# VH-VL binders against q5qx64: the designs that were tried, part 14

Target 1, 184 residues: q5qx64
Amino acid sequence: MESESHWLWLFNTESGKLSVKLSDTDVFDTPYKPSQLVNIHFNEQMMDIEDATTFQIVSETLEAYPADKMPCAPQNAALNATAWCRFGRPQMPQSWHFQKSDISEWPLERRLCELNSGFDQGLFLILDTDDEFATCLLLSEGMQLSAIKSLRQYHVIKVTLNRLLPATVDLALSAQSNWGQQLA

## First folded at step 5 (VH-VL)

Design s31 (framework fv_lacutamab)
Fold by ESMFold2-Fast, scan of step 5:
Structure s31 (fold): chain C 184 residues (1-184), chain A 123 residues (1-123), chain B 107 residues (1-107)
Amino acid sequence: as target 1 above (184 residues)
Amino acid sequence: QIQLVQSGSELKKPGASVKVSCKASGYTFTSYYMQWVRQAPGQGLEWIGWINTNTGKPKYAEDFKGRFVFSLDTSVSTAYLQISSLKAEDTAVYFCARSGYRLWFGEYGMDVWGQGTTVTVSS
Amino acid sequence: DIQMTQSPSFLSASVGDRVTITCKASQGISSYVAWYQQKPGQPPKLLIYSASTLQSGVPDRFSGSGSGTDYTLTISSLQAEDVAVYYCQQYYSTPLTFGGGTKVEIK
């Protein structure tokens, strides 16, 4: 038995936001309010096997990066990613905020990307992709998108694939790899 | 119950065309890619390509471009593989299989498969 | 294209034996590998994905390991029902590619 198999989805009584009950005394709050979510008609719901698997894989993937190069704790990002994968409402594309990249296809192994708004460049976790779009969760503490719009940590946007930039942390770890060579 | 049901066996002459169907049930059709894999008699598995069931956009392995065409009828949750100008070397069992299109590892594993459609090309 | 070289092509073992099948990629694939079991007359069945994650409903005698270019499927205690052909598959990049298969038989 894994600890994740006993975790519960619930809503914070004061904020109304989605939370994860890790134990009788430990509750993790996500930033996600009901209007951003679907399939949430419950008081408490157990994490299922897919939730536990998503959490474990994201957590382990992010833990492989040097802690001083990451803007967030891996397990916090993994809990938020799992919450969005389970309940997140589909996003409309917001590609016009971001610089185009010249990458012809995105390597399946690359789970981190950066997006450049001209005001800021943020680090994102790719939650979902198809041949047109990527759904990206902000790992950076915040990101200015325009003069009047900012994205908060762990919030999700959808962009066309030609907006994805290689994550600096991946290039640093893979300078002599296929990924570094493709871009150099 | 999650299930993929394929059309029955086909016997064709060289130069003919064949259209194999794959009907999905028990899940949201447009939430998963549909992949196609073939297996020639006594041989291993060979990836033909996939189609995004939400956008209709296909991707083919290089050897299968041209004669092989994926299509969809989302109103009946069915994917199709059409092979034109059939050759004897196209004789194989053709499988459809679903996979996620999310970047998280398991989504690209093919967790539900059709039973296979045997296509025999002979003169 | 990424080539997946699987070995051995054939193995014969006794019930209760530990069986190991190896898969080598022509380049690093960052654990984006799945393992499938195919019994005669049946479609393949997903056993393992992400190199080491067991698919729901698959017996725990099956396990996967490896990193970089080298991956292994292990059956800790072979059962009669495990007679099948086993395939590895990379999903690091398109086109997706399969290993040549390993036929497992009981002595």
Scores: ipSAE 0.021, ipTM 0.574, lowest interface PAE 4.8, mean pLDDT 87

Design s32 (framework fv_lacutamab)
Fold by ESMFold2-Fast, scan of step 5:
Structure s32 (fold): chain C 184 residues (1-184), chain A 123 residues (1-123), chain B 107 residues (1-107)
Amino acid sequence: as target 1 above (184 residues)
Amino acid sequence: QIQLVQSGSELKKPGASVKVSCKASGYTFTSYYMQWVRQAPGQGLEWIGWINTNTGKPKYAEDFKGRFVFSLDTSVSTAYLQISSLKAEDTAVYFCARSGYRLWFGEYGMDVWGQGTTVTVSS
Amino acid sequence: DIQMTQSPSFLSASVGDRVTITCKASQGISSYVAWYQQKPGQPPKLLIYAASTLQSGVPDRFSGSGSGTDYTLTISSLQAEDVAVYYCQQWYSTPLTFGGGTKVEIK
């Protein structure tokens, strides 16, 4: 799957959700409703260069991880990430669902994180970050936040940086690179 | 079109304060960080800090904490650098510059700069 | 703090020469480095970001390369208009630190 100049943003006529027309016979549905989105006053809109760039970078980033350790297809995650980056409504933080970490600064090159609700620990893709907050897209098939609330795959949330945990897959790679460091 | 315009040069005595303005136009002010950089006469570039224009939260390099304060007036797309208790060593050109902060785009460079404000501190 | 060491501090070359400026970080910075050009009396101009991505409008004789701690700015064929001071800057962590600069002059 490649990002192509003829891919179109549109809204599904039955569900009203944002979708991507990939070809005459292939439409990818996002989970995002109009109420979660901004700048959506169109019937059809072509993907632009920024959309194509986002899709390519996210796809390549996720492809670098072992497939058996990833809960979703890289291209599907990349399409949802691109949709949110283009149209997603700014979120208020919901940090209170998640346990605090002792991390005060997040390394810019780490694009995956985990969040721990006490009920589940989910894998997220970081879509955007600054010195205070991260906007995170759920890659796991679902995540329980409480007895009565769950996030579905590709849900986007905003949290303070002190909620971010290193992704297990990134820790495995770090251990491999530093294998000699802790020897007596 | 896209432009940062800084206030004019200042000549100050030791112990005075100065407030440098940086007015943005041609883009969404709150979508970019505002960076501040100092350049002493004949010297290189020094990062003072940045301010998140959306949250108003500043970050300062250690040597600039205390006397240097960033602020914003988002209604007029303007950022400010205030320096209190001026010293001769503060004599420099002060630049504002915008930068992106998005993880995915590699826009971690300062792509638009103000023209600079010369601050001279002498008795 | 991450220290950025530029070399050389000064170079003099002829028009048409290949010019190389190096920048060494005190720790790995994962290609979070930008390069700037500053001409006398002007603010700096962004040339390259993310180690190797050319800024829009910058001539293709400029290129960036490197990884880990070692980064290089190359001017493939020096022109008279390239006389300037060049700075690297790391974007990996705050404080965002600059190299000491390299002054490029024509012989």
Scores: ipSAE 0.023, ipTM 0.587, lowest interface PAE 5.2, mean pLDDT 87

Design s33 (framework fv_lacutamab)
Fold by ESMFold2-Fast, scan of step 5:
Structure s33 (fold): chain C 184 residues (1-184), chain A 123 residues (1-123), chain B 107 residues (1-107)
Amino acid sequence: as target 1 above (184 residues)
Amino acid sequence: QIQLVQSGSELKKPGASVKVSCKASGYTFTSYYMQWVRQAPGQGLEWIGWINTNTGKPKYAEDFKGRFVFSLDTSVSTAYLQISSLKAEDTAVYFCARSGYRLWFGEYGMDVWGQGTTVTVSS
Amino acid sequence: DIQMTQSPSFLSASVGDRVTITCKASQGISSYVAWYQQKPGQPPKLLIYAASTLQSGVPDRFSGSGSGTDYTLTISSLQAEDVAVYYCQQYYSYPLTFGGGTKVEIK
C-alpha cells in the first residue's frame, strides 16, 4: 500500500474514532477516540507531506523485520503511528506499571523497545523521545499491566527512559548480538 | 521570513578559543533542534552535533566531545558553538541549521541553514 | 559509525541529461536519508528527506528513491543552475554522517 496525497483523515460516523480514507471504498480505522487527540476540529483533512513521510518510514522500518517475528502488519502499525504522531494528545508518564532497566541512554537507531509489567512483556514502537521520556505504541496484540488493567494493540503510553528494554527481535537479528552484550 | 544569521569570520591563534553565534528569526526557536556542521577547506560536510533548544541538552559526535560546547540564549533566539584550545585542524566553515524534533518520524532534514562562519586557526 | 559512500565523486553531463547519483550505507538505514545541494560560497540546501520526499520549493526534476542500504538522487533533466556538489546524509543513527559528495558540472 502506498501513501497518496489523496488520503484523508476523518472520523468514523459509527465508532466515532479517527480513520483514514484510502480510497472511495477503503477506510482504515484507528483505535483512537477524540478524547485522546488534539487539533481535531475538522470533518475531513488531507494527509500532508509529514504524514506521508511518517507512514513511509514506519512501514519500511517494520518491514525490515521478519514477518514471523512481528505481532502486526507493518502498514497497519504505520497508519496508527502516523495518526498518533499527527493528532495524539500529550501523555502523562505511566512508568509505575513497568520494571526499571539498567539502560542509561537509548540508542537513536533502536526504534523498537519492550516494556515489562511483571505480568507481560510487550513490544513497542518508539514514536518520540526526549532526554527524559519515550512515547511508545504497543505493537503486541495486547499487554497485561496488572490484575485489572491491560493495554490493547496500538495503545500509546509515555514512560521514563529507564523503563525501556531491548527488543527481542533486534537482539535476534543482530549478527553480533552487540545490543545484548553491552547490557550483560 | 525564516532565517539563521551567524556571526562574522574569526582569525585565531592555536590555543585560543572562539564562540560562534547563530541567531534565529521567523519561527518558534524552541520548536526545532539546532544542528552544527563543519566543512574544512575543499572538503565535505561533517556533523558536529545538535542541541535540543527546548531542554538545552546537547548531543555531540565522539570526535567533537570536550573542546566543542553548544549553548543557548532562548531570550534572543540564539545558539552558540564554542571551541576551546583551537588547533590548525579546526580551520573550517561552521554552519548552524535547524531540524524538526522528530528525527524518529515526520519532516526531517536541515531545511534552514545559517550562511556559515569561517574560523581560521594559524600561527 | 555508518559510512555513506557516494558514486560517482564527479560527473560531467549536458543540459537536458538524466543524472543519477547513488549513495550506499554500510548498514540498513530505513529511508532515513536526506539529500543536499551546495553551490560555491553558499550553505547546503535541502532537496529531499526521508529518501523520497521532495522539500517544498524544490523543482520536480529532482527525485529520490531507494531502500535498505541503497539510495539514489535523480535529476530528470539537468539545467545549468544545477551545477553544484550534492551530498547524501543518514539520520538513522548517531553520529549523523554525510556522503563524500558528488560534483556535477556541465560538459
Scores: ipSAE 0.019, ipTM 0.611, lowest interface PAE 5.2, mean pLDDT 87

Design s34 (framework fv_lacutamab)
Fold by ESMFold2-Fast, scan of step 5:
Structure s34 (fold): chain C 184 residues (1-184), chain A 123 residues (1-123), chain B 107 residues (1-107)
Amino acid sequence: as target 1 above (184 residues)
Amino acid sequence: QIQLVQSGSELKKPGASVKVSCKASGYTFTSYYMQWVRQAPGQGLEWIGWINTNTGKPKYAEDFKGRFVFSLDTSVSTAYLQISSLKAEDTAVYFCARSGYRLWFGEYGMDVWGQGTTVTVSS
Amino acid sequence: DIQMTQSPSFLSASVGDRVTITCKASQGISSYVAWYQQKPGQPPKLLIYAASTLQSGVPDRFSGSGSGTDYTLTISSLQAEDVAVYYCQQYYSTPYTFGGGTKVEIK
């Protein structure tokens, strides 16, 4: 549950998955393969204060949204986000899969976005952003990018800011607010 | 403990170059951005830019583009600021500082600072 | 660029006084403002971030408030060790910009 200070990072070399040991009987597997990760040569490593803080903030952020509008459990997304933030390999932009948006600036407080591949439109959690790029974690169950390529849930991709679309759930909750007016 | 340790003071003549180092310890280097700030004698703080320690991508304020170059050596958790073609106007204390990861709704401020490196440019 | 206008540039107050420093941004910055303290001969020290969040280890006599374009740093009971220059900084968009600073002295 909320006992993140006692949680352990595990690398299961047999399965090829980074995992989180939540208790003696409860292990959460991330989907991240070794080629996507760095600093994973350990048997067990304690979750530190930065990891616990990341998990808490992401979990609280996602829990603020109506459950029926979210495609995933907040804690599952938060565990995967925490794993990527600690061990994820830096990504090069893959913006060519996605349509350009009219947005020139992204409000730093908006942590959800959507990306449109022309085949599908997916909901993402923004893990990091600056004036040029966003690193985005897929919350949707899957997303088709092309006739031959799809992203699985929790896949991380980096794009230029001009690919970000407002999340539909943010617009619905903020239709009469600054976010809706800023985009109009 | 968490700290940033900068290289020692430099006395240079106009036209020379200088390379200031900033060595991090006590935290995961690539989880934080490294920012650079200067302070001319008797003046306030001026933002030079920052570098993403995870990607190596720098961002510079317009006044510092060209002669100022950020770089990294992640194997030793060290960031560098190089200034080429030094001018008298570059005389200042140069600070490095880390800023928090942008996972939350906003960025944290610069919570850990180096002690500063004094660069004096005179003939 | 976003301009940060800080006032006053200098103030002198007695130990125990309430001190207020203000900072005005040239546009809305959504509370992405930090306050720093620089004591003579030292690097700046983060006091407040996100307009009102106190940095760990900073005495609770320091507080921040504000929204939109107007922000304030308050020292509820000035101490001798608070002699310093105080700076606000916006980190809403690059280039990040600092206020001109406020020099606080004990009279």
Scores: ipSAE 0.015, ipTM 0.532, lowest interface PAE 6.4, mean pLDDT 85

Design s35 (framework fv_lacutamab)
Fold by ESMFold2-Fast, scan of step 5:
Structure s35 (fold): chain C 184 residues (1-184), chain A 123 residues (1-123), chain B 107 residues (1-107)
Amino acid sequence: as target 1 above (184 residues)
Amino acid sequence: QIQLVQSGSELKKPGASVKVSCKASGYTFTSYYMQWVRQAPGQGLEWIGWINTNTGKPKYAEDFKGRFVFSLDTSVSTAYLQISSLKAEDTAVYFCARSGYRLWFGKYGMDVWGQGTTVTVSS
Amino acid sequence: DIQMTQSPSFLSASVGDRVTITCKASQGISSYVAWYQQKPGQPPKLLIYAASTLQSGVPDRFSGSGSGTDYTLTISSLQAEDVAVYYCQQYYNTPLTFGGGTKVEIK
């Protein structure tokens, strides 16, 4: 509530990365380098109402999932998602790394998806979609794309909608709910 | 700075066609969806659809499929709404409005609106 | 389609009164709700988005609240210039849908 409205964006000169100052003693470092970001010509900038709103919506979305089924802490993912939404550089599509699916129109209520490179299948948070593309943030600890290329956790990639796969955690949650209802 | 300017009022007979323009200025046209909303006399707001200004791909509410067509001229930052085979029930003020295509941040609602174009269909 | 049911359709109140307008969605919409103010002869003006986030330049007497299917717009102390029609709108799924509107008048 009040805490989010007092947070500050910092450009960390030591790490060369964007950070969030949560309190006088608590600083969260994003993994994003200057080359991945735009509009970072500041030392300190207040988090605005839109940033706070993004953080709250993403946090609440991820907190709805069982913690033992998620590869990351909801607040950490939400801080990185907020940072990318505010300062992330637009991505070019890299769909060729991933298996095709039969989905050309993605339901807006589904905020998680998976992508299959043939080497790994990773869990992603969908940050944005249009008629052709999805911008996806990697929630998994890492993802191998080829023998020589890997994505690190919280990396953002853009793909065509026909690469999106239903998230396994959504299916697992549904199965658990159905099982509970049968017992009741 | 940021502005949407629509074409002037139209008086048409049933069966005619009309094309309404919406010219954007003060922002990057292709970074926002353009939405269309109508308001019949004394009635509330009704969503017609939106168009992705980067790809040109439209989405229409079911009741507006067929006779209503969105188009763009990105070289002059202008969106268009064309209505064919006009009916008396099409009498309304037609608004264009800008919205962000991003779902997690920024302007989630329609934050900039055109002034509206009155279309009157009467015999 | 998601139906937005807005109530009341009309209200008459005195300057300084606390006014509440409610909006009920036919399904959960995860706070993807905007509120608009429309004065005669003018286009709608965005007041609130994401259910509770105040648009820049909007007076702080306006506030939004709610979750799931139930959302509320509150004017803490009604002013003469607040006479208008107010609309809620969901932007969770297409087609985007508006409430029927609430006409606010001064007694």
Scores: ipSAE 0.016, ipTM 0.559, lowest interface PAE 5.8, mean pLDDT 85

Design s36 (framework fv_lacutamab)
Fold by ESMFold2-Fast, scan of step 5:
Structure s36 (fold): chain C 184 residues (1-184), chain A 123 residues (1-123), chain B 107 residues (1-107)
Amino acid sequence: as target 1 above (184 residues)
Amino acid sequence: QIQLVQSGSELKKPGASVKVSCKASGYTFTSYYMQWVRQAPGQGLEWIGWINTNTGKPKYAEDFKGRFVFSLDTSVSTAYLQISSLKAEDTAVYFCARSGYRLWFGEYGMDVWGQGTTVTVSS
Amino acid sequence: DIQMTQSPSFLSASVGDRVTITCRASQGISSYLAWYQQKPGQPPKLLIYAASTLQSGVPDRFSGSGSGTDYTLTISSLQAEDVAVYYCQQYYSTPLTFGGGTKVEIK
């Protein structure tokens, strides 16, 4: 069942994590625990029109990329993105983990980026951005930040715009445009 | 009550400059972008650009770079559009409009508009 | 730039008629599309955003649909007060671009 009109937000009693009940037999578990979330004083809550809109737009955006070049299924990423956009606790910037770039402006149409920790380079979905910061959701299966710290798939971080690197998949798709030249 | 109130009409000669104001009330000014849209007589809508009201950073459509300048006075919740070296083809109604900026909620829709400022450039 | 092509440019219909206005983008815009209504002497009014989400306070006879490059605004039962010019607008990428507009009149 892919219909968001019947989908419910709830907390999985076994895992303790925020989940989406897609049907009586299908529950999608996010990695997000209550301590990472806000406005969660409910047992069950229907997805509202903004949730449905977020899910639709993220799904459509990710489906435009070749499946063999994406580290995750579009709908899985879209469900996690929708969950974070609705309930995610505001993040403090953690820019110090990542390589700087000369980027001071990020094109609106580029919804993917990469970040380089020096240990690993991960692919992220940009959940939100302004002139100073980007909130980024990890699409890669994992990302090492330091000798002792790693991000799990779908975890969210906030960084200054000058940490964003062009996504390799976007550079491949925009061979006929100057996107890569503007950022390089 | 959420409102955007713009300054009155202007009649200018070619080569002059004009500064249009857009005063916001009823919401937190710095929580929304301010967009500017132009409509020439009998024509459709044309996007000029937007300004981030929290940082003051503008973005302009290519055709409007140079002569068009956005600015803010956050202490009075007011955005400004200045047009320098006015040309006859700048004759239009200029609108300010607020929008959200969150990528995935579709919040770049302009939900509150000023009443418009008519700028007429003629010799 | 993304070109937005609206059709028709003009339509005349009777009260109670179903009216459809189409908007085509020159490339995929992932439902980053808004519809606006503009009455003479007034600023535009947001009707729909994200292609299909009705703005608060807008009558439910207005609806939006579509995906990819093709989008439609529908007025299920035209009222006299709906006489206006309607514009689509993409906000997928900058510069934001509007369609040419559709003027709706009553017969």
Scores: ipSAE 0.327, ipTM 0.760, lowest interface PAE 3.5, mean pLDDT 89

Design s37 (framework fv_lacutamab)
Fold by ESMFold2-Fast, scan of step 5:
Structure s37 (fold): chain C 184 residues (1-184), chain A 123 residues (1-123), chain B 107 residues (1-107)
Amino acid sequence: as target 1 above (184 residues)
Amino acid sequence: QIQLVQSGSELKKPGASVKVSCKASGYTFTDYYMQWVRQAPGQGLEWIGWINTNTGKPKYAEDFKGRFVFSLDTSVSTAYLQISSLKAEDTAVYFCARSGYRLWFGEYGMDVWGQGTTVTVSS
Amino acid sequence: DIQMTQSPSFLSASVGDRVTITCKASQGISSYVAWYQQKPGQPPKLLIYAASTLQSGVPDRFSGSGSGTDYTLTISSLQAEDVAVYYCQQYYSTPLTFGGGTKVEIK
């Protein structure tokens, strides 16, 4: 990717959604419409140091996983994560869509999780977590929540920690780790 | 201004207990984690743990589980570290430091530190 | 636990010199690295977080770089006031761990 110091936040005139201008010829569209966002009173705004830091960290984290085990390109997920971290509107918990787990404490190093709606099990990137809640960005191409509701790729949801399931990719890479032992 | 002010030095005998305080001012206490770091004489920095100031839930490094207890009094924006059954090896300067807790913003860096509390354990 | 190996343990340099301190993590830490400066009798001061982001109020002669397991702190033009012990720290995984420290002195 080109230097983050030249990237601009703007809104796509056709879709109305938040975009990132990477170069004169390359614009990345996020799925995020203004109603999902805050602090967006601009036509164009430079990506700041915090934005660049978020993009770098998320990109590096996702690039560590085998490409054939990931449902999206690391840089695409990182751009959407950076957009949500900067402008995303705070979410209310929607834990009732998801299976409970017996997990009460989430390891800091586990940046991926899965959620099971009973209709689908989706892979998520954890954007924020505290001792009670996690804010999760869907990496899977889509996720059915019920007979009449679904999440699109990169949409963000907030859940209580007892809904988080270990990501299958983490278990495959570290079956004998502390993470595997905590779940047993 | 943002600051953390710790209680004064303590001289204790082995087997005693000590309680170190860390009073925050200039920011919303419950918006930040409080971390605790130890520095033995002439040695480097060692992480003890942190406490979520909103929920009161602590996390400790393995070597500090059992004898070390974090607590809070949010009404006076103060965090506490209590050490029970003191040993000579507990002789150190104990620092509190605030940090953010958001995963992707780099906020676990400790940007504001208390001045340190020297705890000396000797017979 | 993630081990942070810091080098050198000690360096002596002249005012105006370029100083580099290195830190190696025992596993990948995705740029979750902070650097601290500690002067005698004082608490540590945050210089850099997220491997390369300069803390507000810190002089721009300080910079951080690196990725994966290898990280560096650079002082581009050493000043007399920079005499201190410098520590790296990972916050990728608990327990958070510090490097052993580098003592920087002026000749």
Scores: ipSAE 0.395, ipTM 0.794, lowest interface PAE 3.5, mean pLDDT 89

Design s38 (framework fv_lacutamab)
Fold by ESMFold2-Fast, scan of step 5:
Structure s38 (fold): chain C 184 residues (1-184), chain A 123 residues (1-123), chain B 107 residues (1-107)
Amino acid sequence: as target 1 above (184 residues)
Amino acid sequence: QIQLVQSGSELKKPGASVKVSCKASGYTFTSYYMQWVRQAPGQGLEWIGWINTYTGKPKYAEDFKGRFVFSLDTSVSTAYLQISSLKAEDTAVYFCARSGYRLWFGEYGMDVWGQGTTVTVSS
Amino acid sequence: DIQMTQSPSFLSASVGDRVTITCKASQGISSYVAWYQQKPGQPPKLLIYAASTLQSGVPDRFSGSGSGTDYTLTISSLQAEDVAVYYCQQYYSTPLTFGGGTKVEIK
């Protein structure tokens, strides 16, 4: 995935949401409102090398997965992830919505996970972890949490590590690799 | 310019306490972990621990639990290392360094380092 | 704790020589290895991360390779300015651990 130089952070004049100006004719809108963000006292701000690096790493990570198995375009997810990593407001844990997993220690190499609300099971990109929690960005087009609450695509939540489930797409790729090894 | 600037050298007596500062500039402070590394005179590098600047949660290597405490002042983009009940064996250069998020941590290593703070403990 | 065994502890070579430094982890670390260069009186400088990814601004003569438990840093054509102590470091699991260091000097 290519990233452009001179990308700008700005706020959409119509929606009020954070956007990225990729070129004079191409603007990407994030779903993030000012109330969800910090350090946003600007009209326009250039993306810096850290933003570009975050975008490239997330894009490359998601591009490793088959496109037909992913619920979103890698570039779109990467732009939203970059926006949240730079400006996202710290989240309070919402672990009570989700089923416990058998995994108490999450492997550092796994950047995708699933969460199960009992109503739906969604695919998430893990943006950050500490010893207790993971900050997760929804890649699925939506996720029902209860009879009256749903997450929209690219919503960010924080959960305890014991809520993380292995991503189905990671299991599929592991099976293909193991089959190849048996033939060798 | 991205940089970490540490406080000046300290000369302390055994049993005293010291607080080393590490001020970040040129980047979003809460987007990176802050790590602390010790180097005793003529010796190699030793990891003390890290603190997640977004959550404020620290992680310490076993040998450094108890006397070593990490803290933050996010309003001024500064991390602190406090060492209590100083011993002669604490004589070392103490470095702060930034790294990416835990999952993204592996992508960056510790790419920006402070200049180091020399702490000398003499009786 | 993951032990990082680095070898050799010391080497001397001529300008233009190919130099290799090895690092062995006590368990598999999935390429979560960084290499640092430290000159006297200076903080360490990141050369390589993720076992083989060259840090921005680092000369192409430096390269990293390896997988599982065995990793190497290679300097393809040693320069006078490369005199330093080199450290490997795993960041797969806490506590993060460094190798013992390799002091490189010119003959």
Scores: ipSAE 0.018, ipTM 0.543, lowest interface PAE 5.2, mean pLDDT 86

